# Designs tried in a protein design chat: VHH binders against q9y6x5. Part 18

Target 1, 379 residues: q9y6x5
Amino acid sequence: LPPKLLLVSFDGFRADYLKNYEFPHLQNFIKEGVLVEHVKNVFITKTFPNHYSIVTGLYEESHGIVANSMYDAVTKKHFSDSNDKDPFWWNEAVPIWVTNQLQENRSSAAAMWPGTDVPIHDTISSYFMNYNSSVSFEERLNNITMWLNNSNPPVTFATLYWEEPDASGHKYGPEDKENMSRVLKKIDDLIGDLVQRLKMLGLWENLNVIITSDHGMTQCSQDRLINLDSCIDHSYYTLIDLSPVAAILPKINRTEVYNKLKNCSPHMNVYLKEDIPNRFYYQHNDRIQPIILVADEGWTIVLNESSQKLGDHGYDNSLPSMHPFLAAHGPAFHKGYKHSTINIVDIYPMMCHILGLKPHPNNGTFGHTKCLLVDQWCI

## First folded at step 1 (VHH)

Design b37 (framework vhh_5j56_2)
Fold by ESMFold2-Fast, scan of step 1:
Structure b37 (fold): chain B 379 residues (1-379), chain A 129 residues (1-129)
Amino acid sequence: as target 1 above (379 residues)
Amino acid sequence: QVQLVESGGGLVQPGGSLRLSCVASGFTFDTSDYYAIGWFRQAPGKEREGLSSISGSYGGSTSYSDSVKGRFTISRDNAKNTVYLQMNSLKPEDTAVYYCAAGKYLWTGYRLPTEYKYWGQGTQVTVSS
């Protein structure tokens, strides 16, 4: 039988939550599997960019999903919400489900993972659900397990996406221990349900399962706002994305726009595209705007308004608050092994190895994940 | 299916008041699908401008453009799945078609028109003698 892999994402699951809250079901999963304590995600630390980096192994400038809101300067197209189904936005990379289907005649299945309801290079996931946040975790799990058990050709790669704890992280902020405790306890129960379902269906012992996330969450405050309208009149630019990374398209004079913004707030950095720090790997794409504003951790960029947002993400990817974790269990993985840190782009070549797929050129390093795997020499 | 329906427009004299209503169907304000409703207007030959927004999920966070701040008030009635725009001290320059729009995961109160996925058909407001 070909190896099988289920990739699960809980959006916005900050790595530090594992230290500050109890997760009995996740802890049992980890005890007989592996834990990577911190995953260094890509910049910007947003949902769609990082989910596409997980399945392509590429930086955002290379895969083309550079934000949740985008403008392409060459074609003049707008990506106005993160579930845009125009293949144009997704075609700069080949995600793992496409490779899986095109190599060895295998099937893929998807419950809500970003991009899986879009034909990419004329290939859509063999089984998928159109994105709808109102669909329960149980319904997503029921479909995925049915497809893993009853497909021909066999489903060898499956994905499952869940919007929590991101939605609650925004609403309550990560420092609200009382509310976050209730939210995270429910997520742990969902992990318990997932494991129990796989055991009852006879899938558990032969299935590789990865549980991870795209980013973390940091505390925001109405006391930490940057009012962009106090810096520059909106007639001078078009705003493509706002907070905490603002994407600025100048209407008249790039240097004048830059100079008005450069010293406006001590709590944001202003970059001309060519001056964006190399460590971000966020420069070489037409969808990256001529001027980028990067707010300091916990600061929100606003347009002459109040903000009730108590948590956010999108900040510098060197910040531990932006980092998720990775846990895995299955025949490919060691039992009871803890690893400190990997890069989020390293997940893709590891998954290709587990599935026996030839990876497309990517920014990940297989050596960073080999100690997790039973068939590799860790030294 | 998501639908937004505006009502309450009409002809009013300068200095008068109107209350616009936006009734939403196909979603509720407290779901994870939609966290903000915005009011926009468009005068002939002009770009569509944002006026005000309200979040359903984050304690009703509100925002206003400078052109209407202090004159217009946004509010919501979650039981009726309705958002209101109370417009006071109306001026001839407020004459426009007024739209309500719904956006997904708008965690701060106000965002650009491009961030709103669903739009109503619009209601005409004319301020004239």
Scores: ipSAE 0.000, ipTM 0.236, lowest interface PAE 16.7, mean pLDDT 87

Design b38 (framework vhh_5j56_2)
Fold by ESMFold2-Fast, scan of step 1:
Structure b38 (fold): chain B 379 residues (1-379), chain A 130 residues (1-130)
Amino acid sequence: as target 1 above (379 residues)
Amino acid sequence: QVQLVESGGGLVQPGGSLRLSCVASGFTFSEYSYYAIGWFRQAPGKEREGLSSISSGDYGSTSYSDSVKGRFTISRDNAKNTVYLQMNSLKPEDTAVYYCATKGLYRPFYSSLRAEYDYWGQGTQVTVSS
């Protein structure tokens, strides 16, 4: 029987939550599997970019989903969220479910992972759910497990996405221990439900399961606002994305807009596109705007208004607060192994190896994940 | 300072139509996607229900709840800084106070939850009765 893999994402699950809260079900999963304590995500540390990096192994400048809100100046198209079903936005890369279906004549299944309800290179996930945040975790799990057991050609790659703890992280902030404890306990219970369902269906012993996330969360405050309206008038630019990374499209000369912004706040870095730090790998794409503003951790860019947001992400990917974790269990993985860090782009070539797929060219390094795998030498 | 003002409510017979307007002040829709605007309703004794949303600016992405899909249409007029909800084939169960609300670009457009919206209008009453 071909190897099978289920990739699960809990949006906004900061790595440090594992040390500050109790996760009995996740801890049992890890005890008989592997844990990567920190996953260094791609910049910008946002949902759509990082979810697409996980399944393509590419930096955002290479896969083209460079933000949750994007503008392409050549085609004059706008992207607002993952419900934008225009393949144009997604076609700069080949995600793993497309490779899985085309190389091995296998099926893929998806419950809400960004991009899976879009035909990419004329290929849509064999089984999928149209994105709808109102659909319960239980319904997503029921569909995924049904498709894993009852499909021809067999489903060998499946994805499951859940919006928490990101939504609550924004609402309460990661330092609200009372509310975050309640939210994270519910997530741990969902992990328990997942494991129980896979055991009841006879899938658990032969299925590779990865539980990961796209980014972390940092505490914001009314005392840490950058009012963009105090820097520059709206008549000088078009705003493509706001916070904590603002994407600025000048309506006048780029240098004039840059000069109005560059000294406005000590808590914001202002970059001309060609001056964006190389370590971000966030420059070589037409969807990256001529001027990018990057707020310091915990600072929020606003338009002459207060922010009610108590938590946020999108910040510098070197920040530990922006890092998720990765846990995995299954026949491909060692038992009881802990690893310090990998890059989020490394997940894709590892998953290709597990599934026996030839990876498309990517920015990941297979060597970084080999210590997790039973069929590899750790040296 | 962001404000939203609803208008266009009133009494209509079953099967009739109404167009609600939400006028925004303190920001403009002539710029690219600063805000998403959503329509919500609350009937007596019921929780507030999300109905539809549209992005500001040129994005124009729309969503609808199953209860109104095919009957209600959201649109915008950037020159008038206004978002509309065209309501067709109205039913007595559509009787409610209708609210518009806005959320900033820094929140995922995924969220249909009331709690994700930053600014709310005062509401406009719609009564479907013969």
Scores: ipSAE 0.000, ipTM 0.199, lowest interface PAE 16.4, mean pLDDT 86

Design b39 (framework vhh_5j56_2)
Fold by ESMFold2-Fast, scan of step 1:
Structure b39 (fold): chain B 379 residues (1-379), chain A 130 residues (1-130)
Amino acid sequence: as target 1 above (379 residues)
Amino acid sequence: QVQLVESGGGLVQPGGSLRLSCVASGFTLSKYSSYAIGWFRQAPGKEREGLSSISWSGGGSTSYSDSVKGRFTISRDNAKNTVYLQMNSLKPEDTAVYYCAAEYPLFYGDYKSTAQYDYWGQGTQVTVSS
C-alpha cells in the first residue's frame, strides 16, 4: 500500500502556548513522535499565505497568495476572503494535493484547508468539503477518516483545517490566560479525539500525521494604534489591505503618497515595493502593492481609531510570537525526537519525500527536516 | 447594547427576488473601520452557511459564496446603519432563515467564519415555493 499522510492545521497556534499551557493529548502524541519547537513562517504572517506556503513550499511572492486581501494590478481583480473561488488567485503554484493526484494513480482528500475547494490547474481533490466555518471538527474528522479508509484510488494525502485558536486569539488576545486556557484545552481534546478515531479505525500505526499551524499571535491594545487618516487623506490612495501590513495603491504620484506616509508613525515602517527587505521574500509579484506599511509588533493600523482587536498576526516573520510549531507521528518519523527550528517552506519537500512524490521547484530545503525522518541520515 | 434586526423576508416563487435589510443599532457604521457585516442562512437540519460579507471601510470590499455569486448582491448605507442583501433568481434551495452578523472591531475579517461574529440578528424567514 502506498504511504499515507494526514496534515492537520490549528489556525493561529503560537509555538510558546506549548510551554505555558498543559496539553496532555498533544504531549502523548509528541512522546512517540517528533516536535519542531518553532516553525519560521513566511511574510506576511497571515492565514492564506502561510497555509499555501505549507502545501507548495514557496514564498508568497512565488505562489501568489500574498495576503488575505489582494488586488492584482494587471487583471484588475480583487480577492477579499476565503469564499472567493476564482482559480486565478491560486494558479501561480501547484499544491501537494494536485501533485499527489497527477503524478500517480492516487487520491487526495480535504476538510476545509485554504484552496482545497478551488480547482487549481483544473484539478481538485477527489474528496473535499466546500469551505464552511460552521462545520464541526467532528464532521471534518469523520469525512477525512472515512475517505482515508474507503477510497479507490487510495487517498494518500489528506488535509484537515480548524479555525481555532486563531479566532479566540483575536478576540481575547494571547495574554488572556483564563480564556486562552479554555480554548487551548478544547483543542487538546480535539487532538485526543483525532488520535482515538485513528486508533479505532486501525489507521494509527500506518498513517503519518502532521499537526502544525500557519502563524502565532501577539497581544494588541487600543493604546497601540496607528491612524492613517492623521497622515494621508483617503482620496490619495486605495486601501487593499489594512493591518498589520497595509497594502497601499496610490491614486496620485507614488512618491507623493510615500512622502506623506514615511514619517507618519515611529511604530510603522513604510516601504516602496522595491525597498521591501530581501529577507521577507515579498517583492516579486503583481499582487504586492506599490507601497507597503509594516506595523511594529502589537501595533494596529486603523483609519479612525476604531480597532479594539486584542490579538493579531501578520507581523515580521522573525518574531517568535508569529511562529507556530510542528508535531508529527507515524512510520516515517522518529520517536521522542525534538528539533529546534525549520522554515515553513521546508514542510512541502518533506511531505513529498514521505509520499514518494517529485516536488515542484520550491524554496524549501529537504536537509532541514532530515533529522525528523527514520529513513534519513541526520546531518 | 449592539443589536441587529433583519427584515424583508417572505414567500416568493422560484425566479423571484427579495431584498433583505439588516439595521444595526448600539453603534454607528462610520465609527468602526474595517468592520464587517456578513449574511448567513440556515436551512432546517443544516449548519449556518456564510453567503456574503461587506466591510465598512475602503469603499466596502465584498465577497460571495459560490452558491449565490452572480445572483445576490450585498451593499451598505452607512448613513442609515443598514446593510442590504439583494436576492435575485431565487431557487427552492434558497429556502432558509437568513441572519445578518456583525464582526465587532476585535477582528478584521479574511474569511466567513461564524466564530468571528459576536453579534447576530433574530433571523428572517425566506421561503421559495411554487
Scores: ipSAE 0.000, ipTM 0.188, lowest interface PAE 18.6, mean pLDDT 86

Design b4 (framework vhh_5j56_2)
Fold by OpenDDE, second read of step 2:
Structure b4 (fold): chain B 379 residues (1-379), chain A 130 residues (1-130)
Amino acid sequence: as target 1 above (379 residues)
Amino acid sequence: QVQLVESGGGLVQPGGSLRLSCVASGFTFDTSDYYAIGWFRQAPGKEREGLSSISGSYGGSTSYSDSVKGRFTISRDNAKNTVYLQMNSLKPEDTAVYYCAAGPRYYSGKYWLSTEYDYWGQGTQVTVSS
């Protein structure tokens, strides 16, 4: 039988939560599997981009989901969380569930993972749920596990997505120990439910499960605001994405707009598109706007409004606060092994290996995950 | 309007086989992204039970309940606008009225829930007895 893999994402699960909070169920999961303590995600460190990087192995400039909010100047199309169904945005890459499903005697399933309810390259997951934030984790889990257990062709790859602790991180800030303890306790309980459900269905021993996240969360404050209105008139540009990485579409000469913004705040770097640092791998895509603003960690770019968020993400992907973790369990993985760090794009070639899929060209390095896998030589 | 007509039921001995047919009219299986055909059964005094479903799109993915997995096979003939349920290794506990249903809420994937279907056939009796 072909290997099976369930990829689970808890949005906004900052890596160091594992050190600062208690996770009995997750720790049990880790003890019986592997842990990567820090996953360096892709810039920008936002939900849609990083989730697509996980399943494509590509940097954002390559897979084309460069933000949660995008604008294409040629087609005049907009992308947002409420408008993400157009395959136009997703078709610059081939996600793993499509690759998997196009194989003989295999199918894919998805519960709310970004892009899974969209036909990409004219292929949509055999089983999926239209995104609905009101659907409980339990319902998502029940559907996923039912499909894993009772489908033909068999579901060999499945994704499961949950919006916490991101939403709460935004609301309370990651440093709110009281509230985040409660939230993270619930997350751990959900992990317990996941494991229990898999055991009940007899899937636990044979199913590879990856639990990861797309990004972390940094503490924000009303005392750390960058007001663009103080630097440039709103009529001079269109804001495609705001904070902490603002995408600026100039209505006037780009140079003029740039000059008005370049010294706006000492806590914000302003880049012309061609001057974006190479380390971000965030340059070679038409969907990246002519100017981007990158706020320092913990700073919020605002217009003439105050931010209600006490936590945010999207910052420099080298910041530890932006990093998620990865835990995994199953026949493909060692037991009781901990690894320091990988790149988020490394997950894709690993998953392809586990599933016996030929990877599409990607930016991941399979060598980075070899020590996690029982069938590989660990250097 | 959508109509579903089941046929193929009857009396069979334990271990025997039957093939049920569900002919649909007013509905084409392969043109709807959000519809499929499901098979249900209801035994006397029992609740209606979801058995299997086949998607009308995306390769015709199939699902089975644990109670029939490995024994029953759902398939489709688009040219005939017909869905079949091949039932092998029949048991006395398989005795029931079998229904086909159309229009599952594919976006939910809950093929086993009768509430997810919009259209139903009249049913066909299957009796497994020695």
Scores: ipSAE 0.006, ipTM 0.227, lowest interface PAE 10.7, mean pLDDT 93
Fold by ESMFold2-Fast, scan of step 1:
Structure b4 (fold): chain B 379 residues (1-379), chain A 130 residues (1-130)
Amino acid sequence: as target 1 above (379 residues)
Amino acid sequence: QVQLVESGGGLVQPGGSLRLSCVASGFTFDTSDYYAIGWFRQAPGKEREGLSSISGSYGGSTSYSDSVKGRFTISRDNAKNTVYLQMNSLKPEDTAVYYCAAGPRYYSGKYWLSTEYDYWGQGTQVTVSS
């Protein structure tokens, strides 16, 4: 008392990597814990949107982080490298670390996570690191474990984010078995380091640990490009986001732009905002542009240029290649239980339950995750 | 083996223009292992300031700091393996050593921060004075 939870994300960890590669440390973690084989993420299947969905339980149209690059039509603000710290972008939802600090006399700690170095509703984690990709996993681990062990009031919710295997997935593509094998073995070793450090510090038996990811990865190719410049002249629109979901802000009549884009490629779908499929839950937000283009799996939208990416994500969230997994261990979780599928928005109400927090209204269903938990019925 | 070489610096009068070039070796922009190429500057006694970037991750998407927006333009010539910074309406306060940097923006985060870049050129001096 109080219960403690460490949420760990390995960015871009596709679920079926678990079937195609050996993970001795992760398998030992799972043997004494739980595994969810597939997590159905939210659309679009990008890093910032899905990481924020994990900690809010909301679809992107509801939490407001609708892409990694955004434009807000009401305020005329652009979300880019210079604006990623602006609280404006993050204030449409309340992430779990904020709720944890405000509902209970407890602290939160972040060895990075999208949003944790931004004050949201005037609240920032009690302990945090500004995002810096150059910081080693060991330094992140040292900081988060120190904060979990030495805080007053106690740190009860903590995050740990790592950029791999996403970075290598983009660089090499998920079908590059030699390079992906090396990367995934290193990640498994890092999981081993995490467990060993927690055991050494006496934290392991009383800490709930979730290891998950935001999305998967699919193979791209120079043979699968959609040249947007062959469809429409730049004078007709402002490009807000390019690939694999292009966000188009028309400079002329929307219907005219739509007519120039429709039927341009058999490998992308062109949607007026109101025609975006309901199953995406990607329509009701000012940051969703009047026209979106959705490339087919493995196709890259380009501007009369070759793509540097051999792997990408952002595609339709029904695609298994876009799905991560979830593994968990700790006093809240069963041992040796395997579950097939949950929705990524279901993670938030489960975490609230573990921490004894009242969740904010959300799109998750607690019933989907209750079979993972020792204090719940599975019927 | 990865190297960036800046050129095109020099002395210009206020209101003048310069075009800086950054030639890459050890990788190619057409098939680059890097998602962001950025321009930074450093004046004596000051920290390195991010000015502009171009990202392969978003099909050559560009970004600019407020101090140079509307005056500077970043572009890429993949066939020549070169990134350019076109600098117009130069002011005395633009006087600095200008650096080209390459780094994987897909590691996520803030590619305006110098710590996000793995490879740096040696710099080229720009002096704006009468």
Scores: ipSAE 0.000, ipTM 0.187, lowest interface PAE 18.1, mean pLDDT 87

Design b40 (framework vhh_5j56_2)
Fold by ESMFold2-Fast, scan of step 1:
Structure b40 (fold): chain B 379 residues (1-379), chain A 130 residues (1-130)
Amino acid sequence: as target 1 above (379 residues)
Amino acid sequence: QVQLVESGGGLVQPGGSLRLSCVASGFTFDTSDYYAIGWFRQAPGKEREGLSSISGSYGGSTSYSDSVKGRFTISRDNAKNTVYLQMNSLKPEDTAVYYCAAHRYSVLWGTYRPEEYDYWGQGTQVTVSS
């Protein structure tokens, strides 16, 4: 009957955690499935942008979620994590759950994935939970599995989001082996619970499951701060986003603001919008501000204050520390296959293929993921 | 340096009301404010529970946990740099130490998890008893 897919994200799961810690449950999952060791995410390497890139196959400049904090110069609207339910911010792209519901008249289900509690192009996930970080992984899993078994039209696409190891990565830093070991062991146990629940419900053999993440994490320090107040007075600009990519909206002449910032720190690059490197694919959107500042890996931009963060992300997407992984299991996937790297935008066309959906125009390349799939010729 | 100071706790009868205040220093509420303020509580032997948050310029973005929705109201006075939690229809189960905390935008996603908040007040005791 129709193919089914569950997409699971553990926020901030840096790819090389797999080499430095033991994951017995994840290893068992991979043994009978596939592993992509590195996923090259999109710039900025932040939660909302990369989660939306996974489900649209688009760069941030194309899907419109260009940061976790945004300002739209045309409409004068402000976006933060507290107003993510305004459809305006999400309407520049069509995520896979919308495509799934509209092409095949099938249902989608969502537990907390960014954007799934928002009507996008007047279409909201058929079953969803309003975002609430206090809801346990077990409750999210219970709802998803209930919807996978008890829906008409059938749920063929489901998503599950979990905030760790990102929250702990920020608090302790990725180099804190004691605390990170504890956190990652708990995540591996959650993966074990996921697999066991799917087996007990008779879903495991016929369900495609992808486990991935949006970005990695890098170590920060009180010794690596860039104080913007030492560079420029607050009266000259409005700050739209701060660290590690600052979004600057000038209140005076743009060139004057740029000149005050351009040589302020050797650990920060300052770009006029038109000078942002092409390789970032981060230029062609009204929500990208006239000046952006990009801190070097491990450096934090602050406003005359200390930072309590021992880990952060948002840095250059060429950095391996910013890369997540992808593991998958199910009837669509080979067993025991390892692949080195894909782009995060490649996940969307692969998922469309598995579900039998026609993808909307996207920046992914299906050829990059074909070796993972049993029904494809790999050469 | 960001600092938060709570006040307004005390003893109240079941069904009563209290208003907690949280005075913030080290940042201001304006269009460039990158701090959300959350209210949390912790009863003895239990984990810290998120209750409500307020963010954005002019306090336009508010959220509530299911346990307090309809009973508690968060608001702020930008001129006084103060956040309030109005607590109505109080129950013995609301007895706890109440904390205000500040969370910087674009650092972590989510408003109800204590581990996501960078700056914490010292707490104010609320006791609901006859």
Scores: ipSAE 0.000, ipTM 0.304, lowest interface PAE 13.6, mean pLDDT 87

Design b41 (framework vhh_5j56_2)
Fold by ESMFold2-Fast, scan of step 1:
Structure b41 (fold): chain B 379 residues (1-379), chain A 131 residues (1-131)
Amino acid sequence: as target 1 above (379 residues)
Amino acid sequence: QVQLVESGGGLVQPGGSLRLSCVASGFTFSEYSYYAIGWFRQAPGKEREGLSSISSGDYGSTSYSDSVKGRFTISRDNAKNTVYLQMNSLKPEDTAVYYCAATKYFTLGSRYLTPGEYDYWGQGTQVTVSS
């Protein structure tokens, strides 16, 4: 029977939460599996971009989901809830569920992972749920486990996405120990439920399970605001994305807009597209706007108003606060192994190896993850 | 500073219609190129559920949860600084306290159906659909 893999994401699960809070169920999972303590995500450190990087192994400039809000200057298309199901936005890359279905006689299943309710290269996940944030974790898990046991051709790749702790991280901030403790305990309980369900169904010892996240979270404050209206009038530009990475489409000369913004705040870097640091791998795509503003960690870009946001992400991907973790268990993985760091783009070629798929060209390096795998020699 | 006031709730028969209104103060819909307004509901003992959102600006859009798609319609009146939720074909399962929520900081293309995405909340208005 072919190898099977379940990929689970808890949105906004900052890596150092593992050291600051108790996770008895997750720690039991790790004890008999592997832990990567930090995953270096891609820039910008946002949900849609990083979730697509996990399943394609590509930087955002290469896979085309460059932000949660996008404008494509070549086609004049706008990314919105009405356009997020347009294959145009997703067709610059081939996600692993499409590869799984096209290369092998296998099915894929998805509970809410970004992109899985969209036909990409004329291929949609064999089993999927239309995105709906109000659907419970239990209902998502029930569908995934049903599809893993009751499919022909067999489901060999399955995904499960959950919106927490990101929503609470934004609302309370990661430094709110009382509220974050409550939220993270609920997540640990969900991990316990997942493991118990897989054990009851006889899947636990034969299924590869990866638990990861797309980014972390940093503390914001009313004392750390950058008022864009103090530097430039709304009539000079169209705002494509706001904070903490603002995407600016000039309505006048680009240099004039740049000059109005470049000295706006000591806590914000202003880049012409061609001057964006190479280490971000965030330049070579028409969906990246002519001027990008990057706020310093914990600073919020605003339009002449306060922000109630106590936590945020999207910041420089070199910041440890932006890093998620990766934990895994199953026949492909060593037991009790800890690894310090991998790149988020490394997850894709590792998953292809586990499933026996030929990866599409990608930015990941298989060598970075080989020490996690029982069929590979470390060193 | 920013305040949201819901109105239009009440008792209605199954199959009936109600229009909820949310009046915003402390900002104007025409003052900012970008904002999002969402409608949520919470029944006793249940979590707060996102129903619909509307965003503004050059690329503004509307979103709906599957439970209300085709029955509920969100709209705005910038001159009255008000957003509406038109609710048709009401069912007993729609009985809940309905909340208006707003954020001045939004990402184009987001659905805005999770409570954590919103900075400002109204006090709620009760909707009761008789069984």
Scores: ipSAE 0.000, ipTM 0.244, lowest interface PAE 15.3, mean pLDDT 88

